# Designs tried in a protein design chat: miniprotein binders against Enhancer of translation termination 1 (ETT1). Part 1

Every score and structure here is a prediction.

Target 1, 377 residues: Enhancer of translation termination 1 (ETT1), of Yarrowia lipolytica (q6c872)
Amino acid sequence: MAKRPLGLNKANKSKKKKLDSAEKAEKAVAKEISPENDESAEPAPALTLDADEEDDMGQLESLYKNWTSSERDSPRILHGVVHECDSLLQKAKGEGLPARFHEIYAASLLDLAEFADKKKPVKKKKVKSDDVAPETSDMFVDAALERVETGLEQYPEDAGLLFVKSRALKQDIDEKMSAVSKEERKETAKKMISQLNKILEVFKLAQKHASTVTPAQLDVVEELIELSGALESVVKQSDISETTLVACEKFYNEILASEKDENTVKKAHRGVGTCKMIVADSLLDLLDDDDEDNDDTVELAKKNLKAAIEHFQKSETDEDGEFMVTLAETMIQYGNLFETESDDQKKWYGEAVKRLRQAQRLGVGKYDEMILELEDD
Unless a header shows other numbers, all headers, positions and changes below count from the first letter of the chain.
F, E and O are the ipSAE of ESMFold2-Fast, ESMFold2 and OpenDDE, as the mean of both directions, binder to target and target to binder. V2 is 0.75 times the mean of E and O plus 0.25 times the DockQ between their complexes.
[cut] marks letters that were taken out.
Atom coordinates printed by the task and the answers are left out, and those that the model quotes come from them; centres of patches stay.

## First folded at step 1 (miniprotein)

Design A1
Fold by ESMFold2-Fast, scan of step 3:
Structure A1 (fold): chain B 377 residues (1-377), chain A 103 residues (1-103)
Amino acid sequence: as target 1 above (377 residues)
Amino acid sequence: SDERIEELKQMVEELRDLAEELSKTGDPETVRELMEAIYELLQAALDLREHGSPETVLRLAFAILELSYAIQEMSENGNPETIEQLEELAEKLEQMIEKLSQE
């Protein structure tokens, strides 16, 4: 049987390139919509005029929409959103604010963590002052979690708040893993596995109470799969990611059964495809020349890779060159499971070559050596 | 161990009953119930990692995943031959559960 390709490392690099390319495309589109102002003045004149002055929440929504519709490469709009939230909190003394207020506030604090410096852990005598505004990424994540919990105390079944909580809890694990010394990394990772299960339960609850799910809300599922694999790698245990993968695939399938939004459906298809690909890779790792069940394992790996390809194709677009590379890699892995020089192997290598050439045309990278290897005849 | 194995056998019987119902009605709700039962069975198989052979548990989990593909194909094409495929997969699961009980 054909040898397994180098998948995960290249797949992760392709995903990062895809994210960078999508970000650049989004910036280009935003520029065409708002070509008239410099970066310096952009946040102030970018305020939407559709907001009602008497409707404080409508104004907050409009300001937050400026962030979610932007290139998300400057924290200026987020600082404006947080300032407006602080003002509304002062104004509403003694009266409740809606769940959406707490959601926007927490989400903005969490997003600000991405722009904040990561302070190297230093043993400090006094850091417990509540009077200090968040300065480092971990402080912003902590502030976001506190705000979400405040909202959930009042609105325990609010899907939006629960989605933000799942994202904030995931970011908290990232902060703790990045802050720990090399010597403590493995012990910390073991503790974080329990926290991973809590995130899955929070997301499950959010999905149960949601009428719709956005592509952005679904991002945490992909991040949880990646996180579980990273934690498994650190602790050198072979079973941590399997439980996470099963739960995540179930979440994606539930979205596919109920969601109507085209972008969310495409995101879910990519998610299922990724889950199937990871299962196939795990199956192939079980291959042993002495194993009597080897043929059954290979056939199950083929089914998973074929399903991954079909789901990926349902989410394919002509402009996403990074994703074409991911699809091509999956097709190559699938082709490798057929008899050398068979018609089936040649078909799937041919399909992979088509995607690699298209990715090159879109400027994603150079795959000439790979194409040459796939075109043996 | 013995109690977990009986639980898995019970879940396989539920899959057979749901497959029979689907053959009569073609109801999308029955497909959803089958998918839920498969995910519950997969979770039960993974829980066996505290007991038994990791290789046996992993093969059980993969056999359960194969059932989910057969059900999805049936829901897309309305193909009655997929019911025979589900029966064969359920039989393989029962044989694997028996092997686990003998270990």
Scores: ipSAE 0.000, ipTM 0.270, lowest interface PAE 18.5, mean pLDDT 73
ESMFold2 (binder alone), alone request of step 1: mean pLDDT 68; pTM 0.600

Design A2 (from A1, 17 letters changed)
Fold by ESMFold2-Fast, scan of step 3:
Structure A2 (fold): chain B 377 residues (1-377), chain A 103 residues (1-103)
Amino acid sequence: as target 1 above (377 residues)
Amino acid sequence: SDERIEELKQMVEELRDLAEELSKTGDPETVERLSQAILELLMAAFRLRKHGSPETVRELLKAIYELAEAIREMSENGNPETIEQLEELAEKLEQMIEKLSQE
């Protein structure tokens, strides 16, 4: 079992994160240097206010659609959406706004947190000033939670609002875990486990009331699985990782049972595949280098890897080179569990090679040496 | 592969830069980023030990060793708060190096 090409997707994701971070830093600097009376500065968007409520909501939907259909790399669109929401709120005097208004407003505030500076730890400032503090990521998350709660007070069963609430509560955990000292980390993680259980309940309620679910609304599910693992690493006595994985796989399976949207179904297949991969990785981690070889564990790992591959194949597209690498890595892991040079190993290595070659053609990375290694006798 | 080895070397270089920044600023946010990155590298090393080629394991082991050495050097020259944090990270890396070398 010597041919495992681990780390391909991790390296590519790390490079992308570095580029995203550099771009965010550049945009933050541009924001800080914007002059008050320069035409090249980012002006407040000129919004047209109409007396017709339907036209107002139509305008807001159009602005928000510009964000959701974009590369989501410019906070300017989000500031425009928030400014329009503020104007509509003032015009309506807080009355008669639909659930969708609160959903768009909360989602936009939450998305702005990604572009905002994080709160720096303040060890000694004895002077509390009433000065206008710069907006930070935690302030945007708090504002989003307040807005979604305002909406849910009027529309307690609105699925859209419940999905935004689950995402905002997850971001709140991220902010709190990032802000805590080393000494407070374990106690804070225990509290965040309770909040994670609350998020699972909120998401379940959102699915119950949803007539359809979008791919974007499912994004939080994978993030909850990852977060549960991180929290369990701090609170080792907790079973939160296993409990969360079971709940999240159920969420994906409910999509597969009822949803008709092809993109949402494909995302759910990717989600189930990821759940199966996590189970397989845990089983393989139980195998010891000291030859405590448990045939039952190997067979269970094979079963989960095979299920992962089948779900991943149902979500495969000719244009997603990064996912082809993920699928190839899964196929290699599965092939590695078969006898060296067996027909089964050759089959799965061959399937992996096909995906790696296509990923190269799409410009995702260079895999020539690995392909040669997989094709070796 | 040469690509994977180069990516591991680039990751080690980035972690050295983060450790240098930590030594100068003592910023808790930088400590958390460095700690998370080292944890991810240790997980990758564990997986490669189990299922990777001997050459890939050796190159990763070398990268982990060089990172541990860089953190220790920065700890020696840093402020007292930073020294304790870097020593703990270096100890974790040494434990993983020992684990990788025991077979």
Scores: ipSAE 0.000, ipTM 0.112, lowest interface PAE 21.1, mean pLDDT 72
ESMFold2 (binder alone), alone request of step 1: mean pLDDT 77; pTM 0.740

Design Ab (from A1, 15 letters changed)
Fold by ESMFold2-Fast, scan of step 3:
Structure Ab (fold): chain B 377 residues (1-377), chain A 103 residues (1-103)
Amino acid sequence: as target 1 above (377 residues)
Amino acid sequence: SDERIEELKQMVEELRDLAEELSKTGDPETVRELAKAIWELLRAAMDLRKHGSPETVRELLRAIYELAKAIREMSKNGNPETIEQLEELAEKLEQMIEKLSQE
């Protein structure tokens, strides 16, 4: 057998792998919308389609709008959207599909991952059998990434596709973390940290080509920050996540300098506050490493928590009870770093109690025991 | 006691990791592991309550409270098959907070 260049062999394998993934996604969609697979007898949802019979993209957009305007608690509309996308791919008559087609298809596959079964952790007994469940969430995430790649090959600067790619890459990390046993979690986390910066760079590229950034799109940055902190706590190394937090904070500050939409500005302030909290949590996790450096670490944590409180207060509203709890928890963490019964500790515990009482009045939860503890010490 | 409180905070983070795995995988065996770990944490926390300062007990109480809130959020967004178990675990942590606060 004549040796082909390694690149040609890889290209042929990549094409076959892409086809296999698309076939699996198509079968999964067909299975989910099949009458035989429907355990619940329920009438078809009421859908409004305003598109012309000849306008395939208009019909797809109307169907997808039914999903985005819904409560997003049922996958039925998503299965319909993916089925329509598969149909449009098969009906393509030599004319290219627009970036929006690839965006809707990829976003729908990604959203379906949230309704799919999770891949179970690897058992201690290593068996060589390929028992891969085709309808698992990791399969949908992989299919979404392949669809986004196909779209970006044709439309490399499309903001919509780049936003979906950043969200799908973040979800890929979640799938990989959930697929490993607790014994393998630390090693996997170390590998995933290096991918966080790539996701942020894709998001930044999307933002550069976008006319506006919505609060919902900023959720990806918030999720990266939270994931970065969680991965750092597993590996016990502040240096690794610090780069991600600094980059995300810088990005939020750029939004604060340029953005005029009040909701986006408030979201960015909450984002900066969250960055500061994660830095403080990471610093406090290191207190058992060096007794001589503990005082310096505590002072650095205080600085970050104070900054977090200031940003959170700029986004504070009397009606957001869940946020009042987050702000109160930050104030409690800050108060904890002062001497017992000092004026500073009493001040911040007092501010936290005010927010906890307001959250209770808004029906968010019951905090009587926590309030009692904060006031008595 | 500062070293002891940091050990218990680390234990709380390990419990959070197990709760997150349960939320994503729905594995019933993970529920049993979490229940045992929570019981061990409660026992260690009760020992700290007897011998620790009010400051260290307050710090631990806050860490447990944060874990309980995280598990409740996981039950809202987690695998439907395990939602009842995650709710029971959150209730157990809330009971632990009550026990530690009442002494």
Scores: ipSAE 0.000, ipTM 0.145, lowest interface PAE 22.1, mean pLDDT 71
ESMFold2 (binder alone), alone request of step 1: mean pLDDT 78; pTM 0.772

Design F1
Fold by ESMFold2-Fast, scan of step 3:
Structure F1 (fold): chain B 377 residues (1-377), chain A 80 residues (1-80)
Amino acid sequence: as target 1 above (377 residues)
Amino acid sequence: SEKIFILVEGLSPEQAQELLDRIKEFADKHGLEVYVRNGEVVILIEGDPEKVKELAEYIQKLAEELGAKVRVYIETKPEE
């Protein structure tokens, strides 16, 4: 495992923030004294463009592909994409732009929110301004939502736009929950449950109209499962986690029934496996609370864990050490439900040991004590 | 008119200034706007499509001679 020097990383991050703040301050001062200054975007990093020079959408697609194929750790490509979108929008002057234009524009604004500073807990302005450039993460999310709605007015059944809308609405919940004071948290969470239900319907509609689904478009499904748990912990009178889990498993199963892209199918298998694990964990928690007669519950937990393992194995790769640990832990949990020293227990502990040893070889961590324990008992 | 943005990366500050100096005469005569930031040169070209294409190719050649990486994106006006 390669260890980055923590002290050096802190110093570098502090220096970068100070430089970025100084540059922003200079731009703010220049903008105040020269209101007619052109909004020249930050220069884009080195990119490969392989489209026709006269094809506006082809150029935008090529530029955006450099972002989606990258490690997504630098916002400079996104600033270039947004600048190109702004330019094309000005150029169109009453001519229609395609759904894909609005999708790329909204997605890029949304992704920029992850690199922007978060606004401290304060009340939002009631009116949005068309002339205000986004500066904080909540402003980028708001801009993305406005852009996706503009696109959906023209293209109400476009799957790409609907997928971006579901992701933007999820980010909007994150921003609102992060910005609220402790005293307002419960009331805000109650409102966010309604928005979460809206996201589930938007995602369902997106899948209905989609011919293909990318792994990135499925990312929100896992995030919705996690978010539903967080909201339920704040709002103690809700079944939102259970409702969300059922809906999300259906979304993944729809991918498995129709999708041909190998990476999307693998992601869907991991998603179903995770859903099955959450069900099994809930069943096992019920055993801890019950006094007697748990045979049916144990068998149902076994069924769900076995299904989780099968789905995880279909998404397993030789180079994903962190996932091998997750799979090994699932196998151990399953093995624990069999009689001590049974052939079944030994089989699943043995399969878990294989994954733990491989994870160690890939540098994910040290599991020597766990391996020893699994071989002893 | 056609509008094109050229990004040049991988230059030292001295090399970026050399590139800027070499294209400055063409910038002044041919409606080019040039910006230098953090070892990157951003060139905005606006004008006749044929002229823009010739200037873009010339700038790419100069940048490659200095060992830089060049990226281009184009703003074109659609016909109704």
Scores: ipSAE 0.000, ipTM 0.138, lowest interface PAE 18.8, mean pLDDT 74
ESMFold2 (binder alone), alone request of step 1: mean pLDDT 70; pTM 0.629

Design F2
Fold by ESMFold2-Fast, scan of step 3:
Structure F2 (fold): chain B 377 residues (1-377), chain A 97 residues (1-97)
Amino acid sequence: as target 1 above (377 residues)
Amino acid sequence: SEKIVIAVEGLSPEQAQELLDRIKEFADKHGLEVTVRNGEVVILIEGDPEKVKELAEYIQKLAEELGAKVIVEIEGDPEAEYLLELARFIAELLRKG
């Protein structure tokens, strides 16, 4: 049937007219901002459109979706998102905006930091009275942190805001480590260990309150593992990398236990695999010390590399040549731990060769020499 | 080609029409395409980068004379000086809360 029941028609027509106007406004805004708004090949006279009532959050979601579905190699769309957020703040006078508004605003500010110039250090600004501090990546990170805290004051258990907070706090560590002098780097790194521990708790809280987790929200976990190693390298006397790795593996395993989204699950498998590989590499480094426990260490390394391979295989795709190389390298490391020309060694070298050949077909690199060496067993 | 989106806020319908008429006159003179939305003035400009910048400056000047707020977004150059303008805009928002 084409028509709705009697009595609902006038209320539905009023709502339909408002929804049609909002939809028309959304499409007009999307077309005006989108590069694909150039529908006509021929120059057309300027077109004037009627103003429509807007679904504020719907328009913002549409603009933000253009960013999240893009290559994320240009800040153009983010400028539009921030502009829309500013307009909504003015209309709402800072009141009654949902958690999602603060999340999108903070995330967009944080993403803009990636495109902004780093602070050019002028240690004695008073020497030049005309010098002004340039607008820089640290400014965008600070703005994102302020916006996420504003959202969390109103919505303290919102998973989306907590995920953005963890990412913003991580980026804040990066900014502070980049800005500090070489002499101050070790002391700053010690302070950043406390902030890293705070990020781990924030991420844990975000997962607790999340009904679903996106692949993008998991990106920070890999970055925390890398950051912990960098901080430990500077400090020299810390177990922070080990502690961080244990926490991050638990985050990935929580995804594997509860998440239904295939892309997030695949990302979690890659994460666990990477954690296992890092443990194996650390164990193998101990073999260079010629300890009496070498046999036990080798068996532990094998166990971790096998687990890494299994997790990597569950995240494998036929089009990701760079990942095929990583998987092949892991398989080679594993094969190297078996007796020369054993059936196990030949099996894992054979599996590695398959991935190297596919990566080569995809144009990632040239592996002919490596393949010959692996097949000469 | 360069693509710029300009949003103008705080204009009455009469002031918006005056702004649009003057923008169209300028755009026609310089061979630029302009798409506009009535009531909420959102202007999409496409063309030669130098001419687009000249038109953007002209629009900012006109809107300022009419007491309106102008926000400019540029798609042709992500490293453009508009990043600095956006950063200043963000700083102003942080002050306002």
Scores: ipSAE 0.000, ipTM 0.101, lowest interface PAE 25.8, mean pLDDT 72
ESMFold2 (binder alone), alone request of step 1: mean pLDDT 61; pTM 0.521

Design F3
Fold by ESMFold2-Fast, scan of step 3:
Structure F3 (fold): chain B 377 residues (1-377), chain A 80 residues (1-80)
Amino acid sequence: as target 1 above (377 residues)
Amino acid sequence: SEKITIEVEGLSPEQARLLLFRIRLFAEKHGLEVTVKNGEVTITIEGDPEKVYELAMYIQRLAEELGAKVEVTIETKPEE
């Protein structure tokens, strides 16, 4: 049996590339107006919601909500939030501030790292300068980690703080990997595997203490899967991707067992499906390089693809045309593992056609030629 | 209580802000009072001698990381 590519991945990747390009352009504009070039702090934002004048935390929540409900295309709101955090810290004069204060402060510092310049890879030749270097994204990540640790000293079981810590530690790995020279990249990646394992433990602890998990808090799990693949690609010696996928699938399954928020549950189903697809793709890549008969590998790939389809189906909606294409692609990959023109292949190609036709009706794209190919007798 | 004055030179406004943020974080953790004078980064620390010296060393390390020059002046132990 052989994998038959139909080009859906290329269309979806091209679409994602355009979105990534737009996001990069927005970040470039944000960096141009960033406070690195300001002689003073960013002016307070004009987008403040009404809040109780005597409730300092209520005012901070209002300011932070302006950021989380915005397009997130300007660092101005974040600088306003950080300024208010600094003000509250001075006003408190060593009195205890709530866990939520430290969470908002740390999250805002971490989000500011996205607008700051990246630390450049270490050059072999040292450049001498008498000028003070501007702040970089790694400085904001470091500040966020210090703030979250301060909060955790007072509130060691606070789920919000633990989720921010997992995100900050992941961003710290990104900073360290981007700052290292080509010659040191492999050695640094080996060290970052230990930090990746620490992030997995922190996230597990966050879920243990969380009464509910938001879709945004779950975002780091997908990022850890991607990071593990990147690290394994560099070191080429460890089974880090498999270990990380197993841990991440457990995180998603914990959501599925306990969470009541429909959006978080749907995100977890899509996450499990993605994990199963990654496993199946890895297995199928081995078949392309192996001239020996590997029926067991094909059966394991089928098992994983079928599980992916089942999880994707539990998260599908009649209005999400782009996801219908993703589901159809998974069905096609599964169908490709059956004998050409078999009843099983025709069944799964038929299920894929239903999703592609629905995606077309929703205006996602045109799949007429692909449908015709899949309906071939 | 002990009182120490630290002057930091050569920081950009943003670097000064990050340094001050980290200093305030340390001070909050250890119950120390910190005051900063506008215009130049002049930091006055008052409190328990042991913790005041720990913070002064912390400030020196942070400023050095940012490429700044640091001058430390130890004052008498006034209650004022």
Scores: ipSAE 0.000, ipTM 0.194, lowest interface PAE 21.3, mean pLDDT 75
ESMFold2 (binder alone), alone request of step 1: mean pLDDT 72; pTM 0.638

Design G1
Fold by ESMFold2-Fast, scan of step 3:
Structure G1 (fold): chain B 377 residues (1-377), chain A 103 residues (1-103)
Amino acid sequence: as target 1 above (377 residues)
Amino acid sequence: SDERIEELMQRVEELLDKAEELAKTGDPERVELLAQLIEYLAEMAERLSEHGSPEEVEQLAYSIELLAFAIRLMSRKGNPETIEQLLEEAEKLMQEIEKLSQE
């Protein structure tokens, strides 16, 4: 139904094509002669080009790209991006700024939270302020949430803003969890489960309105998996992670079905592999409690680990030593489910050894004792 | 692809057998929904054996594994909300396969 009305509207648009081409050519000439950027440029080409004062968004995109293409180990670039955002707010008096402005601003504030000191014990109630620059991680998260909401008031269906909102809400849960005493941790985690479900709804809405998904947007899914695992560890209920893993695996598979960007596809494969690995670990943890289903549980764990390995191999690179260790660990877990000294066990231990040796060559760690044990000489 | 479809058909038969065992001890409402979804999988597997794309076949495979997970949770008396989510996600994937075959 939804595609058919759009097809009909596109046919009507095609009938006007001859009349619109003269207007488009005239606008292209005006853009070339005029020093003003009255026409929106497509965001995809030449985002790193230095802009003049009249191409403020192009300049902001260039600054933000310097951050996203960097090692992301210095907050200096982020402070520059935030300063430029503040300048644009003053110039525009808060009006006429595109969704992308609010997205960059919010994302930069959120990323700055990683470099800020965690909230110290305060003698007074949590303070909200519009005029005070953020100094602690919780203040940066709060500022990011306020910026996203400002953007969403104007652009309620913008996928980029919805993805940043999901990340900011996840970080808000992390801040709340780290701020409580050990005695309060379990009760707080139980309250955060409902907020996790809200984040999943926001992420589903973001996916619905996205034309494509970037590797950075897929980071939201990894963060949701990590959060669900952390909450499960505190509450001691597997159903929390299981629900989240099902939703996240679905998102990754939808990306794999539709996306053609190699980096996004590789990241989605890593995501599916991680989901499969976590499911297999949960299955194996049940062996002591359910003797009747042990053989079926082991076979299901094998299927999940094999699928995890296949997805991980599709995302493997010769330079990612940390990932080689993760892949090797998965291969070892899979090998452990075969008969001792079988050809299958030797094959998967051998594949794991190759990744561990390469990780050592890349300087990730030392695995000599583990390699010796796996080779069983 | 013929070998892959035969593999999936065998897996659907395994799910049907396990669902019949669950009918003896499980929640009647969830077992009924599970049985309906397995019947839908069987019909889809038969259809894909004649005109299935690789994408449709892999979506069917994923639907099968979601139902297998739901069956295992039901047998261990797992969280009802998690079971309901797995069954809903499997149903959505089956509807997506149906949509692809009609496009």
Scores: ipSAE 0.000, ipTM 0.218, lowest interface PAE 18.0, mean pLDDT 73
ESMFold2 (binder alone), alone request of step 1: mean pLDDT 56; pTM 0.411

Design G2 (from G1, 16 letters changed)
Fold by ESMFold2-Fast, scan of step 3:
Structure G2 (fold): chain B 377 residues (1-377), chain A 103 residues (1-103)
Amino acid sequence: as target 1 above (377 residues)
Amino acid sequence: SDERIEELMQRVEELLDKAEELAKTGDPERVKLLAMLIEFLAQSARYLSEHGSPEEVERLAELIEYLARMIERMSKKGNPETIEQLLEEAEKLMQEIEKLSQE
């Protein structure tokens, strides 16, 4: 229902015409102070890429790509990206910037939160525009949320912006939970459950509008599963972890149905495997001597662990030693559900040993004692 | 998409059958299973609104009505507060499905 202003180009021309008229009004001062009288500063910025790129957005993309392709150890790259975003905002006077600009700006502000000090949170009560530069992690998260909403006002169905929004909303929950007093933690957690449900809807909408999904965009799904468990442990009167797990498994399965990028598909297989593992663990926690359905529960746990192993195997690489340990652990859990000294148990323990030995060769750790226990002579 | 819808419908029916069997015991864990089923039905309804036929939406509405009747039976043995929350979620799913049926 909100109409956008009549053509940005006409608004810019009208604004420029008003500024020219206002400058002429300075005739009242005896000595004119004009931008033309300012000394031309020789720009020699240490943190800026080539100014002669084909366009300003091309330069921004190049800067951001240096960050996303790096080990993400240097906040200097992010400060460079944010500085370039600020410059582009000033040049454009906030007009005519694409969805990708708002996405890069918001994502960079959000990533800077990881390098910032954790201080007392800024009390933000329906304040949307703030002129104060962010200094603490919560301030960077707030700035990222404000930027992504600005982009979504103009581009409401942009998948990139929606993925950043889901990640920023998740980080906002982390900031609020870490900042609250121990006495207020439970009440805050109850409020954060509503925000978690909102994140699930935002992520679903992002997938709907995405033509492709990157592995990095899928990272938040695993974080949401972990967050839901943490919130439920505080509240204790919620099924949010179970409902979140179901939603997240669906997100991964939609990647497996539609995505062509091999790295994203591989990450989705690892995600489904993890979901199946969590289901199996929950089922095994229900086992007790008073339940006649224990055999049914064990069989369902076996089914989920076998599915987890199959999904994990589809995502194996020869160089990922940490993942080999995760896969070995899953195989050991599965083997534990078979009769002691059975052929099935020996098979899965043997498969686990292979992965543990490979992890050791890759320098991940030492598992000699565990291997000896799994290998009965 | 048809294959996906078929998988979702089969999964819903499997969970619904299990939930009904467990509802007869009145155990708190049965309430948790019903909550998980309600969330799955909500996700399925949202998916079918984008990809499903009117016939599939109608079938999902029938399953939700069946779930509501199971929750009613559990209210005689379970915690009233928990049952009230499950009924509210079931009502939300029914409203979403009614919107899809009307267009």
Scores: ipSAE 0.000, ipTM 0.094, lowest interface PAE 26.9, mean pLDDT 74
ESMFold2 (binder alone), alone request of step 1: mean pLDDT 63; pTM 0.536

